VHH binders against Kinase non-catalytic C-lobe domain-containing protein 1 (KNDC1). Designs and how they scored, part 9

Target 1, 252 residues: Kinase non-catalytic C-lobe domain-containing protein 1 (KNDC1), of Homo sapiens (Human) (q76ni1r1468to1719)
Amino acid sequence: STHQLFSQLTLLQQELFQKCHPVHFLNSRALGVMDKSTAIPKASSSESLSAKTCSLFLPNYVQDKYLLQLLRNADDVSTWVAAEIVTSHTSKLQVNLLSKFLLIAKSCYEQRNFATAMQILSGLEHLAVRQSPAWRILPAKIAEVMEELKAVEVFLKSDSLCLMEGRRFRAQPTLPSAHLLAMHIQQLETGGFTMTNGAHRWSKLRNIAKVVSQVHAFQENPYTFSPDPKLQSYLKQRIARFSGADISTLAA
Below, E stands for the ipSAE of ESMFold2; O stands for the ipSAE of OpenDDE; V2 stands for 0.75 times the mean of E and O plus 0.25 times the DockQ between their complexes.

## First folded at step 1 (VHH)

Design f3 (framework vhh_5c3l_4)
Fold by ESMFold2-Fast, scan of step 1:
Structure f3 (fold): chain B 252 residues (1-252), chain A 129 residues (1-129)
Amino acid sequence: as target 1 above (252 residues)
Amino acid sequence: QVQLQESGGGLVQPGGSLRLSCAASGFTFSSYAMSWVRQAPGKGLEVVSDISGSGGSTTYADSVKGRFTISRDNAKNTLYLQMNSLKPEDTAVYYCARVEYELFTYGSTSFYEYTMDVRGPGTQVTVSS
């Protein structure tokens, strides 16, 4: 069922997210994260970055490997979604796969798993997938889910979830999109360097601190779904199968 | 030698008030943003309030908004925290901290880090009936 796929994908994403230290997201600019970019600098650069900071809240740089793993997994999930669709040999199978992925993504964003929701959207928006004639024969109700998913992306791009100030919102289980979180941190940091007024610079630095605090709060409020090791193993193997695949070549 | 020294802590009943002071020396006080941070027993540090170098901008943690007021007197090199409507959950050691900004770069990309490079020894605030 789509709900079982949603819950187990959420637990797999949560496992990776829980291994990341909140302040390591401050080093996300060094990883070359930009929207849905896969450009990641070499690990030696991350080591130098950690050594350059004097923050009381900065962790040991060795934990940066988990942030890299989180970003690589995001790309792997997107590639898996696209690969499953473009390697499908019939219109009926393509329609069924599009519908299943859209329903999984809907469950994800409705339950605040924005990481997996955006990863699925990224896969569905690959050029080879977007050109599939299956989109034109999707049921209208399912096609509406794609528009909702795009609206969620616009919302997440326009405002950082980590700047939401409601205690109730912060207490809900939430998996933020690592790519979008890194983009927002980069935007906050870039603005700070152009400001000469202490008040404006101070406000931006505090917003960065709020992002770190919010990531920590999300880690303190995990999802409590029942794990299914068999299904998790299956999903890990399927995702790994297409890791690094060139989707355009698979679609040819 | 850069130094920060807090005072004004003590025992107070719920609903009471206290005013904390922090005397700063060894640096140009008006050039630095300052923070009040607290630590309850067995808990991590919580930033409760901060203020820009000029005093023109202040912020507060949600837990203290409407009850605490941060201020500074740059002529006297002193930071203050007025605490009203105190609750048992406000029981903690309160620290005065200086905010320092560190430039962090990677290739052509750069960003700044928020750090508290100096803090005082702290003053105990206990709210109990």
Scores: ipSAE 0.000, ipTM 0.101, lowest interface PAE 19.0, mean pLDDT 73

Design f4 (framework vhh_7b2m_4)
Fold by ESMFold2-Fast, scan of step 1:
Structure f4 (fold): chain B 252 residues (1-252), chain A 128 residues (1-128)
Amino acid sequence: as target 1 above (252 residues)
Amino acid sequence: EVQLVESGGGLVQAGGSLRLSCAASGFTFSDYAVGWYRQAPGKQRVVVASITSGGSTKYSNSVKGRFTISRDNAKNTVYLQMNSLKPEDTAVYYCATSTYEVSIFGDYTIEYTPFDYWGQGTQVTVSS
């Protein structure tokens, strides 16, 4: 069912999100400026420490690992959505796929799984998908869901969940968009090193700490759906099948 | 509600032929992909052949060139023609279909689509 697809995709997204340690959402470079007095020079630490601190085992590489995995998965899901639609053989199959993905995305958005909702929207917005004649034969009620998802995207871009939610919303199961998390962290990072005013640097560090605190709060309140291992295996296989695919090439 | 009934199994000598039938009811048969699976004693159930709503067919490597799957939408029936049978083809043969909710990924993905409706199965025994 649509609900089973929604719940299992939510659990798969949650598994990846839970692997991210809140502090690993921080760029270690921003915090390094504050810890200059206690930090050992890179050359000395790399020469003196175990193999784990050399090359690929440097702390900065390890710190980005889970965030990169989360971002890569977001791209894979978007690619999967687009690929399923453009490789379907008939307009009727495309109508069925569009309808199902839109209903899954609506369930995601309504249940605060913004990660998967935005991933699906991204796939549906691919040019090759947008050109499908199936859009013109969708039921009106389903077509309205697409407009609702576009509105959700606008809302999330202008009103970040990570910085502006009250305590009640912090306690609800929520999966934030990986794209929005990455953009927030990047924006906070970019301003830090260009300012010579200590007050601005402290303010930015407080904002970074608030993002970390918010991530931790979301991880403390997970979704409790029942796992379906067979459906999860199927979904993982389909998503992996299209990982890195060029949608324009598939559409031809 | 959804029901699949297999028939046509039996005992046959190596090199012989059998034609299995699967009669479907309780759903719009022509809209769904249908597959044949088999399970030998002590082994997992494995796919043998599948046919999409559009008539595209897929076969496992072990049966290619020997088995043919076909469908008759007017009779709500899918067939498996089995030629040049081998003792290793001995198994219970199951007809299976996906619900609309699972089949939404289309016929392109039939190989990976979980089947949620199964028939009772029909025994095929091939003697040497």
Scores: ipSAE 0.006, ipTM 0.180, lowest interface PAE 10.0, mean pLDDT 73

## First folded at step 2 (VHH; framework vhh_5c3l_4)

Design g1 (from a10 with L103F; at its last look DockQ between E and O 0.01; V2 from the best seeds 0.00; counts 0 for: pae E 11.6 > 2, unsure alone 63.0 < 65, placed apart)
Fold by ESMFold2, look of step 2:
Structure g1 (fold): chain B 252 residues (1-252), chain A 127 residues (1-127)
Amino acid sequence: as target 1 above (252 residues)
Amino acid sequence: QVQLQESGGGLVQPGGSLRLSCAASGFTFDDYGMSWVRQAPGKGLEVVSDISWSGDSTTYADSVKGRFTISRDNAKNTLYLQMNSLKPEDTAVYYCTKGPSTFEEYLEWLNEGFDYRGPGTQVTVSS
């Protein structure tokens, strides 16, 4: 069921998130976020890149292998979503699978699992997936979920305040999108180091500290869904099967 | 209570410029993102521009990119919109809005419009 898939994907994401220390998100530039031209090994939580890129607040030698694992898993989930759709044999099967992923993603963002919601969106936006004729067959209400997902992404990209404003008033567990959060921190760090005005630097450092504090707050309020080890094992196996897959080749 | 007051609208010829201001009170201004939205005659609300709580992140509707600039002064609790190269299609009532406090509020905001806004300021661009 889509609810069972949503809850177990959320528990798997949470396990990885809880291993990350909030301060290590300040080293997002070392992981190649927003620096696409910087090489990063695809096969592992690599040690070869993180020594070269400097965060303004962390020494180069301070590395977070768990952040690398979190980011690799995010890419693997996106690849898995795309692969499952393009390897389905008929448009009818693809419609069923598109609908399932869209409804899982809707449950994710409604329950504040933004990490998995954005990972599914990324998989659904792959060119080979977008070329499927199944999109034209979807019921209108299901197709609208895709537009809601895009709106959620725009919201998360445009304003880190939703993560900060919720700190003192939130009552629900939350999983942030690691890619988007790291992008925001990097953007704040870059702007905060112009030396034209001491007030500019202090304000940006305060904003960065607010984001790090919010990550810690999310870790203190975990989801409490009941684990289903059989379903979790199945999901891990399917995701691992497509890790590093060339979706365009699978679609051919 | 949240209070927002827009000003700076008026009549201007095509190609002209205006600067809108929004004075904010009743909340901690630098904790929230802000937006400008507009409503042209007989049309629905259009989001013109957004700015993050710190001012470091901005977005613009495609129709105004390169012509409009959003900014804020958190020390004065004031939001601004600099409008250059105005066109007749920019004729509208312009509202400033306080951003949502939570994501659930954001979903409501998408569906019901912009609940925390001022009375608006009229901008008219005509020959």
Scores: ipSAE 0.005, ipTM 0.240, lowest interface PAE 11.6, mean pLDDT 75
Fold by OpenDDE, look of step 2:
Structure g1 (fold): chain B 252 residues (1-252), chain A 127 residues (1-127)
Amino acid sequence: as target 1 above (252 residues)
Amino acid sequence: QVQLQESGGGLVQPGGSLRLSCAASGFTFDDYGMSWVRQAPGKGLEVVSDISWSGDSTTYADSVKGRFTISRDNAKNTLYLQMNSLKPEDTAVYYCTKGPSTFEEYLEWLNEGFDYRGPGTQVTVSS
């Protein structure tokens, strides 16, 4: 069921996110995390950099690879979503898969798993997937979910603290898009932390601290779904199968 | 057409060992996860062990964990099940099954059971 898939994907995402520390996000630039619009170094190069990269904020701190693993997994999930669709040989299957992923994504952002929602969105936005004729025959209600996902993305990009607004963030588990959070932090870091007179920009530092502290806040309130090890295992296997795959090649 | 052929079953005493083989044809073997399932008399199908397409991931039923080992040779299009320390409760027909081809099929497979299996091989553990 959609709920079953949602819950297990969420738990898998949560497991990876729980290993991350705010300091990883503070050092995301040093770890080689870049905007997707810019040439992202291959994941293999980023892993090698992580071991040798010094923390920008903590001298002599050995960088953990957990954020990079989280981001790699996000890419793998996106690739998986796209791969499943483009390797489907019939329009019927493509329609079914599009429908399933859209509904899963909807469940994700409705339950504040924005990580998985954005991963699915990214997969669905791949050019080879967008060229599928299945989009034309999707039920209107299902097709609308795509627009909702895009709106969610805009929302997540609008403000670095957008997920902390309202009473809901305290009451409900939340999984942020790691990439978007990293980008927000990098944007805030722009311009340096020292003024021309040598004084530190304390307000900027405080703001960054506030944004990155969200990581702990979200970690303190985990999802409590029942794990399905069998389903998780199979999902991991399917995701791994398409890891690093060229979707355009698969679609050909 | 997908074809699976199990072999290696037989009569063995408790504590004995058997090695099952499954010859696969009619599909790209290394694109699919594979599983061993078994059906004991009067019981339903039970998943015994799973292996990923690459062989880098394996799972086992609790009842066989530590005793059975699943492996595959993608070059030979063959799946294996090494069964050690066999027990009478392991008596069943053992089937090789192919994983689903699509995510949609996978979802169906999770809910409805196994799509592709061979004729099976009988394993009997008796004193």
Scores: ipSAE 0.042, ipTM 0.415, lowest interface PAE 2.6, mean pLDDT 86
ESMFold2 (binder alone), look of step 2: mean pLDDT 77; pTM 0.768

Design g2 (from a10 with E108Q N111K; at its last look DockQ between E and O 0.01; V2 from the best seeds 0.00; counts 0 for: pae E 13.7 > 2, placed apart)
Fold by ESMFold2, look of step 2:
Structure g2 (fold): chain B 252 residues (1-252), chain A 127 residues (1-127)
Amino acid sequence: as target 1 above (252 residues)
Amino acid sequence: QVQLQESGGGLVQPGGSLRLSCAASGFTFDDYGMSWVRQAPGKGLEVVSDISWSGDSTTYADSVKGRFTISRDNAKNTLYLQMNSLKPEDTAVYYCTKGPSTLEEYLQWLKEGFDYRGPGTQVTVSS
């Protein structure tokens, strides 16, 4: 059951990821949404304006349709996870849902679906969900999975782009966390906007090309799980039902 | 293969209005956000306004807020900029732009900027 949910959520995430062109992740600064996940200095908007006038770059293109859909879906999955938990009537049902989502997320990151794993983690970290008494009732083995997910998040925020390290990991299907990848690209972009500097410009281009190449490589090695259209339709309906929901209000 | 053609510029007096158009071809127009940028005499390039692929989100430079309106017609592959209450400082060549969509395009955009833009249309605001 957990495997079925994990595999179909992975196929749904893959469908959206495959529609994005790798270079569209380079427009992440125009999205604005990632600023909540990274503390970007206020002065960067002033530097962005200077880059527009001095560097012959145009950093403020509006975002691509498919990248926006991918990021909106990430928020929708997180909201769905939180909503399912806070709308459960009893602590026993909430423990069951917490356990199920934690085990699904564990299957996701073990199979390198980092996108869905981090979306579930984000939903579980919502304040209203964290306040649930069910957390205190969880079996210790299941509670350990939450700490594993947090450790995975810390690892993925690394500047090393560790998703492509090791010959074995490069050969495995992988779905990156779009939110974390976009934050990483924003950090790379910040270094390039102040002046014409040949060495700095080349280093930026090389790092950006490496990131785009990694995204392209992920798209060339898709997951091959068997689709279950009925389960996929059910999952889409549940996720859409809670799209945009105010979790704090729903919990009260 | 990307082609962008701006039109609608001209000479106007301060307080006047102009409507710029940009005809687009060679790509799937409604998959991409678009921008208007301008270059005033002796100055660098300035992003005037951005619009999302659907038209649902727009942004404006502070210098034009409340006076300029960006819009798009995805059925006609056309981008517009309605410019009202024009000031002498709005005098510039105006370009419509599309961001890069391939790695090669992005690398060229970093080196040269504005790789996919038209020839521009001159707007002159003078008494």
Scores: ipSAE 0.000, ipTM 0.167, lowest interface PAE 13.7, mean pLDDT 74
Fold by OpenDDE, look of step 2:
Structure g2 (fold): chain B 252 residues (1-252), chain A 127 residues (1-127)
Amino acid sequence: as target 1 above (252 residues)
Amino acid sequence: QVQLQESGGGLVQPGGSLRLSCAASGFTFDDYGMSWVRQAPGKGLEVVSDISWSGDSTTYADSVKGRFTISRDNAKNTLYLQMNSLKPEDTAVYYCTKGPSTLEEYLQWLKEGFDYRGPGTQVTVSS
């Protein structure tokens, strides 16, 4: 069921997220995390980026790679979503897969798993997927979910603390988009932390601290779905199968 | 229950024309994109054309592009396929299809397969 897939994907995402520390997000720039709209970070350029960009942390600091693992997994999930669709043999199958992923994504953002929702969205937005004629034969109600997902993305990009608004964040588990959170933090880091007089911009530091503290807040309220090891294993295998795949090549 | 009924097929000479119709019932017709698919003898199912729920977007297989036109009348719950300049290669059973309606159907499809086709209409192009 959609719920089964949603719940297990959520648990898998949660497991990775629980390993992350706020400090990892503070070091995201140093770790080479970049905006997807910008040039692919050269693995070797992490040192050069740290010198050029006002990072709070030095790249030579030995850090856990949990954030990178989380982000890699996110890319893998996106790739998986796209791959499943483009490798489908029939338009009917593509329609069904599109529908399935859209509904899963809907369940995700409705249950505040924004990570998986955005991963699915990213996969669906791949050019090869978007070129599928299956989009045209989707039920209107299902097709609308795509617009909802885009709206959710806009919402998530609107404010670094958008997930902390209202009473819902306290009442419900939340999984943020790690990439978006990292980007928010990097944006806040822009301009440096030292004034011309040598004084530190404490307000900026406090704000960043507030934003990264969300990580702990979210970790304190986990999803409590029952794990399905068999389904999780299956999902992991499928995701791994397409890891690093060129979707355009698969679509050809 | 979803019902699709194709009509308008027949025997036609090369270069001739046919207009297929599909009467839809048992679901909200204008909520779904629709497609024509065909199956030639000894061949697999081929998507011929599809149309969005509103009719504002259409696609065609390369083999029929410029010759076939898909359209729909949502008020009549009817899908159409105008076929011009027919070729022997167009000989097939033509089916009207819609996408899945519910998640349960999707899941069932994943498990057992689902067919949202009508009985089909035979199109034979022969001299």
Scores: ipSAE 0.005, ipTM 0.212, lowest interface PAE 9.8, mean pLDDT 85
ESMFold2 (binder alone), look of step 2: mean pLDDT 78; pTM 0.771

## First folded at step 3 (VHH)

Design p1 (framework vhh_7zox_3)
Fold by ESMFold2-Fast, scan of step 3:
Structure p1 (fold): chain B 252 residues (1-252), chain A 122 residues (1-122)
Amino acid sequence: as target 1 above (252 residues)
Amino acid sequence: DVQLVESGGGLVQPGGSLRLSCVASGFTFRYYGMGWVRQAPGKGLEWVSDITSGGSTGYADSVKGRFAISRDNAKNTLYLQMNRLKPEDTAVYYCAKSYLRGWSTPDAFDIAGQGTQVTVSS
């Protein structure tokens, strides 16, 4: 069922997120000495959702196995979504898969699993997936979910998770999109460089404290779904099967 | 064709109570987070309270303990019970639909109605 797929994907994402330390997202600036030309991403780069953008915050990125696993899993899930769709042999099968992934994504964003919701959106936005004739024959209610999923991305991009206030939001089980969180942290780091040195230092420390506090709060309020080890094993295997696949090549 | 019709505002003395209502049409009310935002004279929009499709509620610090948001999905109606009103609560109150299904946050609201005026005077 889409609900079981949603809950188990959420638990898998949560397991990876719980292993990350909040300060890892700020390592490049918090730990010290970096080349200004490499430490501070250009404004155009702050709009990138790539794992490479996130790695700019982490001078020890290669040695941080848990953060690497989190970012690689995000890419693997997106690739899996796209691969399942483009390897489907008929438009009818593609309609069924698009509908299933959209309903899973809907459950994800409704329950504040923004990580998996954005990973699914990324897979659905691959050019080969977007070219599928199945989009034209989707039921209207399912097509509406795609528009809502895109609206969630717009909201998350415009509203910084690092600056989001309210005990309720922070207390609810929430899985942030690591790429969008990295984008917002990068924007905060870049903006700080245009300030006077004294004012910049205190503003930066306040923003760093907010980011660490917010990530910590998300980790302190986990989802409590019942694990299904057999389904989790199946999902891990399916995701791993398509890891690193070239979607355009699979679509041909 | 989203329609939101606010009512229940009026003039009340400090310490008084009012109950605001918002009747929604043109969308599937039960699927969306809903909220109340207000605008005091000469000030910008301030988020007051929200409620998710599942009934989880949030409140601005300025109204916590005094206001209660609720919804009746069978009637497509959103409510705000306002108790122990202060002069600072004087504002036009707008009912707002989240542009996202299921959940809501202060920044995710669309205002479609004319609002209802609440005046608290001593």
Scores: ipSAE 0.006, ipTM 0.288, lowest interface PAE 9.0, mean pLDDT 76

Design p10 (framework vhh_7zox_3)
Fold by ESMFold2-Fast, scan of step 3:
Structure p10 (fold): chain B 252 residues (1-252), chain A 123 residues (1-123)
Amino acid sequence: as target 1 above (252 residues)
Amino acid sequence: DVQLVESGGGLVQPGGSLRLSCVASGFTFDRYAMGWVRQAPGKGLEWVSDISSGGSTGYADSVKGRFAISRDNAKNTLYLQMNRLKPEDTAVYYCAKHYLRGSWSLPDAFDIAGQGTQVTVSS
């Protein structure tokens, strides 16, 4: 079921997230001046959100193996989503897979698993997937989920959950998108938040501290779904099968 | 800039009904999702209900079947019809603007700008 797929994907993502130390989402240069060599992912393009373009791979950054695994897994999930769709033999199968992935993504963002939601969106936005005729025969209610998923991406890019002061109603399990979190950290490092020269340094330090505190809080409030080892093994196997695949080649 | 003015609260007996209103100004009301959030004495904020710009509604399990949210875009007004009220519904009710224009809603993405309206359910 889509709910079972959602819950098990969430647990797999959570396992990787919990192995990361909050401070490793920041590099030592977050308190200093950043160079133009730092790559900032394009806000409107999920295709540019990859480990290779992530601001976390800055010069002199201490590479945490668990953070690298988290970023690699994000790329693998996106590739898996795209690969499953483009290797489907009929339009009917492609419609069914698009519907299933969209409903999984909806469960993810409604339950604050933004990591998996954005990973699915990235896969669905691949050129080969977007060109599928299956989109035109998708039920209207399911097509609306794609528009909501894109709206979620816009919201996360414009408003960092880690910086929403006074707007959180309850402490809830949350899995942030590592690529979008890296984008916001990079914006803080390069002079994000318009402010006067005198106030900029103090505001920057406070916001960096808030990001670390919020990541820690998310790790302290995990999801408590029941693990399904067989489904988890199946999902790991499917994701691994398409790791590093060239989607355009598979679509040909 | 954003101004939300809640009204319609009061004292009511258990099993009674109240209709809350929220008049919005300072933004394009019909483009945003809106919601109701409440705070009971000594408790934190609790999401109650929301409505998208297109009219899709959501409700907290504690109020489902008893409360109905609606909007009048021509009047920039949000409503909450509260039926079969319980002592546990006693709270200050706040009108909230959502950051997104779509039908997707996260409770902590709502912005509370008004003073709220007090609802007291007792003998």
Scores: ipSAE 0.011, ipTM 0.278, lowest interface PAE 9.5, mean pLDDT 76

Design p11 (framework vhh_7zox_3)
Fold by ESMFold2-Fast, scan of step 3:
Structure p11 (fold): chain B 252 residues (1-252), chain A 122 residues (1-122)
Amino acid sequence: as target 1 above (252 residues)
Amino acid sequence: DVQLVESGGGLVQPGGSLRLSCVASGFTFSYYGMGWVRQAPGKGLEWVSDITSGGSTGYADSVKGRFAISRDNAKNTLYLQMNRLKPEDTAVYYCAKTYFKPFSTPRAFDIAGQGTQVTVSS
């Protein structure tokens, strides 16, 4: 059932989102969402690494633990979507999987689960998936969902937290796209602080405060779907199976 | 498939009350926002009220303080309590499943039933 898959994926996403403190989103730059050059250096067994050598990074690691899990889960879901499609053995099965994922994504964005909607879009936009001949035989109504999903992404790139919406809708259960939110926060911090222009600094701080406040508001208004532990375990297992997979290698 | 069956309409005098009901089937009712829209004779559709899956309510300015929307998830039923009815409330009332549409409307409505006629006449 696409509705059961949607609701349980939403609860799994919500569980991870609820573990994040709103302030932890301010550390998105340290996680290298748009720039990997600031990542913690890979440990080598030949190195005699002391805890003190890495102590400068430990506070960020500890504080960003759940945000890192949230971002890794988003990548894992995208990889799972792409992997399921490219490992399917027939065009008919690929059509069925594309239709199922598109309908799940539609339920997600209709219910303001933008996180899972964007994760599914990311998987569907992988080059290997986009090259599938199944797209040509997809029903028109289902193909329309892909265009709606892309339009949702365009909207969220300009307003990742839906701050421009009326107050009524901003109080609804909402799961923001962690990657788009992290990108937005990183962009807010890109200008840096200047010692000669305090006005720029204060404007930036006010915008960051609005982000933190809205994330907190979304956490205060959670989804109330009934959990299905068996389906949740099944979904976790399927997602984990393809974690870190190279889609191009799987497609070959 | 999705079915929405409205009932409770009728003829009532100004100042009277009616309670509309909508029985939903073919989808998991508790997952969706629900609403009421109406169409007066010779006019377009007008949003009246909505209620989210979480229970937050919204009302058109023309009905605030007079109408109350509620839902019973155990019965898959949506209600609209209509008090202090006016001739201007005369319309066919449709039950609608609501969904988010990000561009121009904060919320879109999917109408699947035949509606229920409300006539307020002195």
Scores: ipSAE 0.014, ipTM 0.359, lowest interface PAE 7.3, mean pLDDT 77

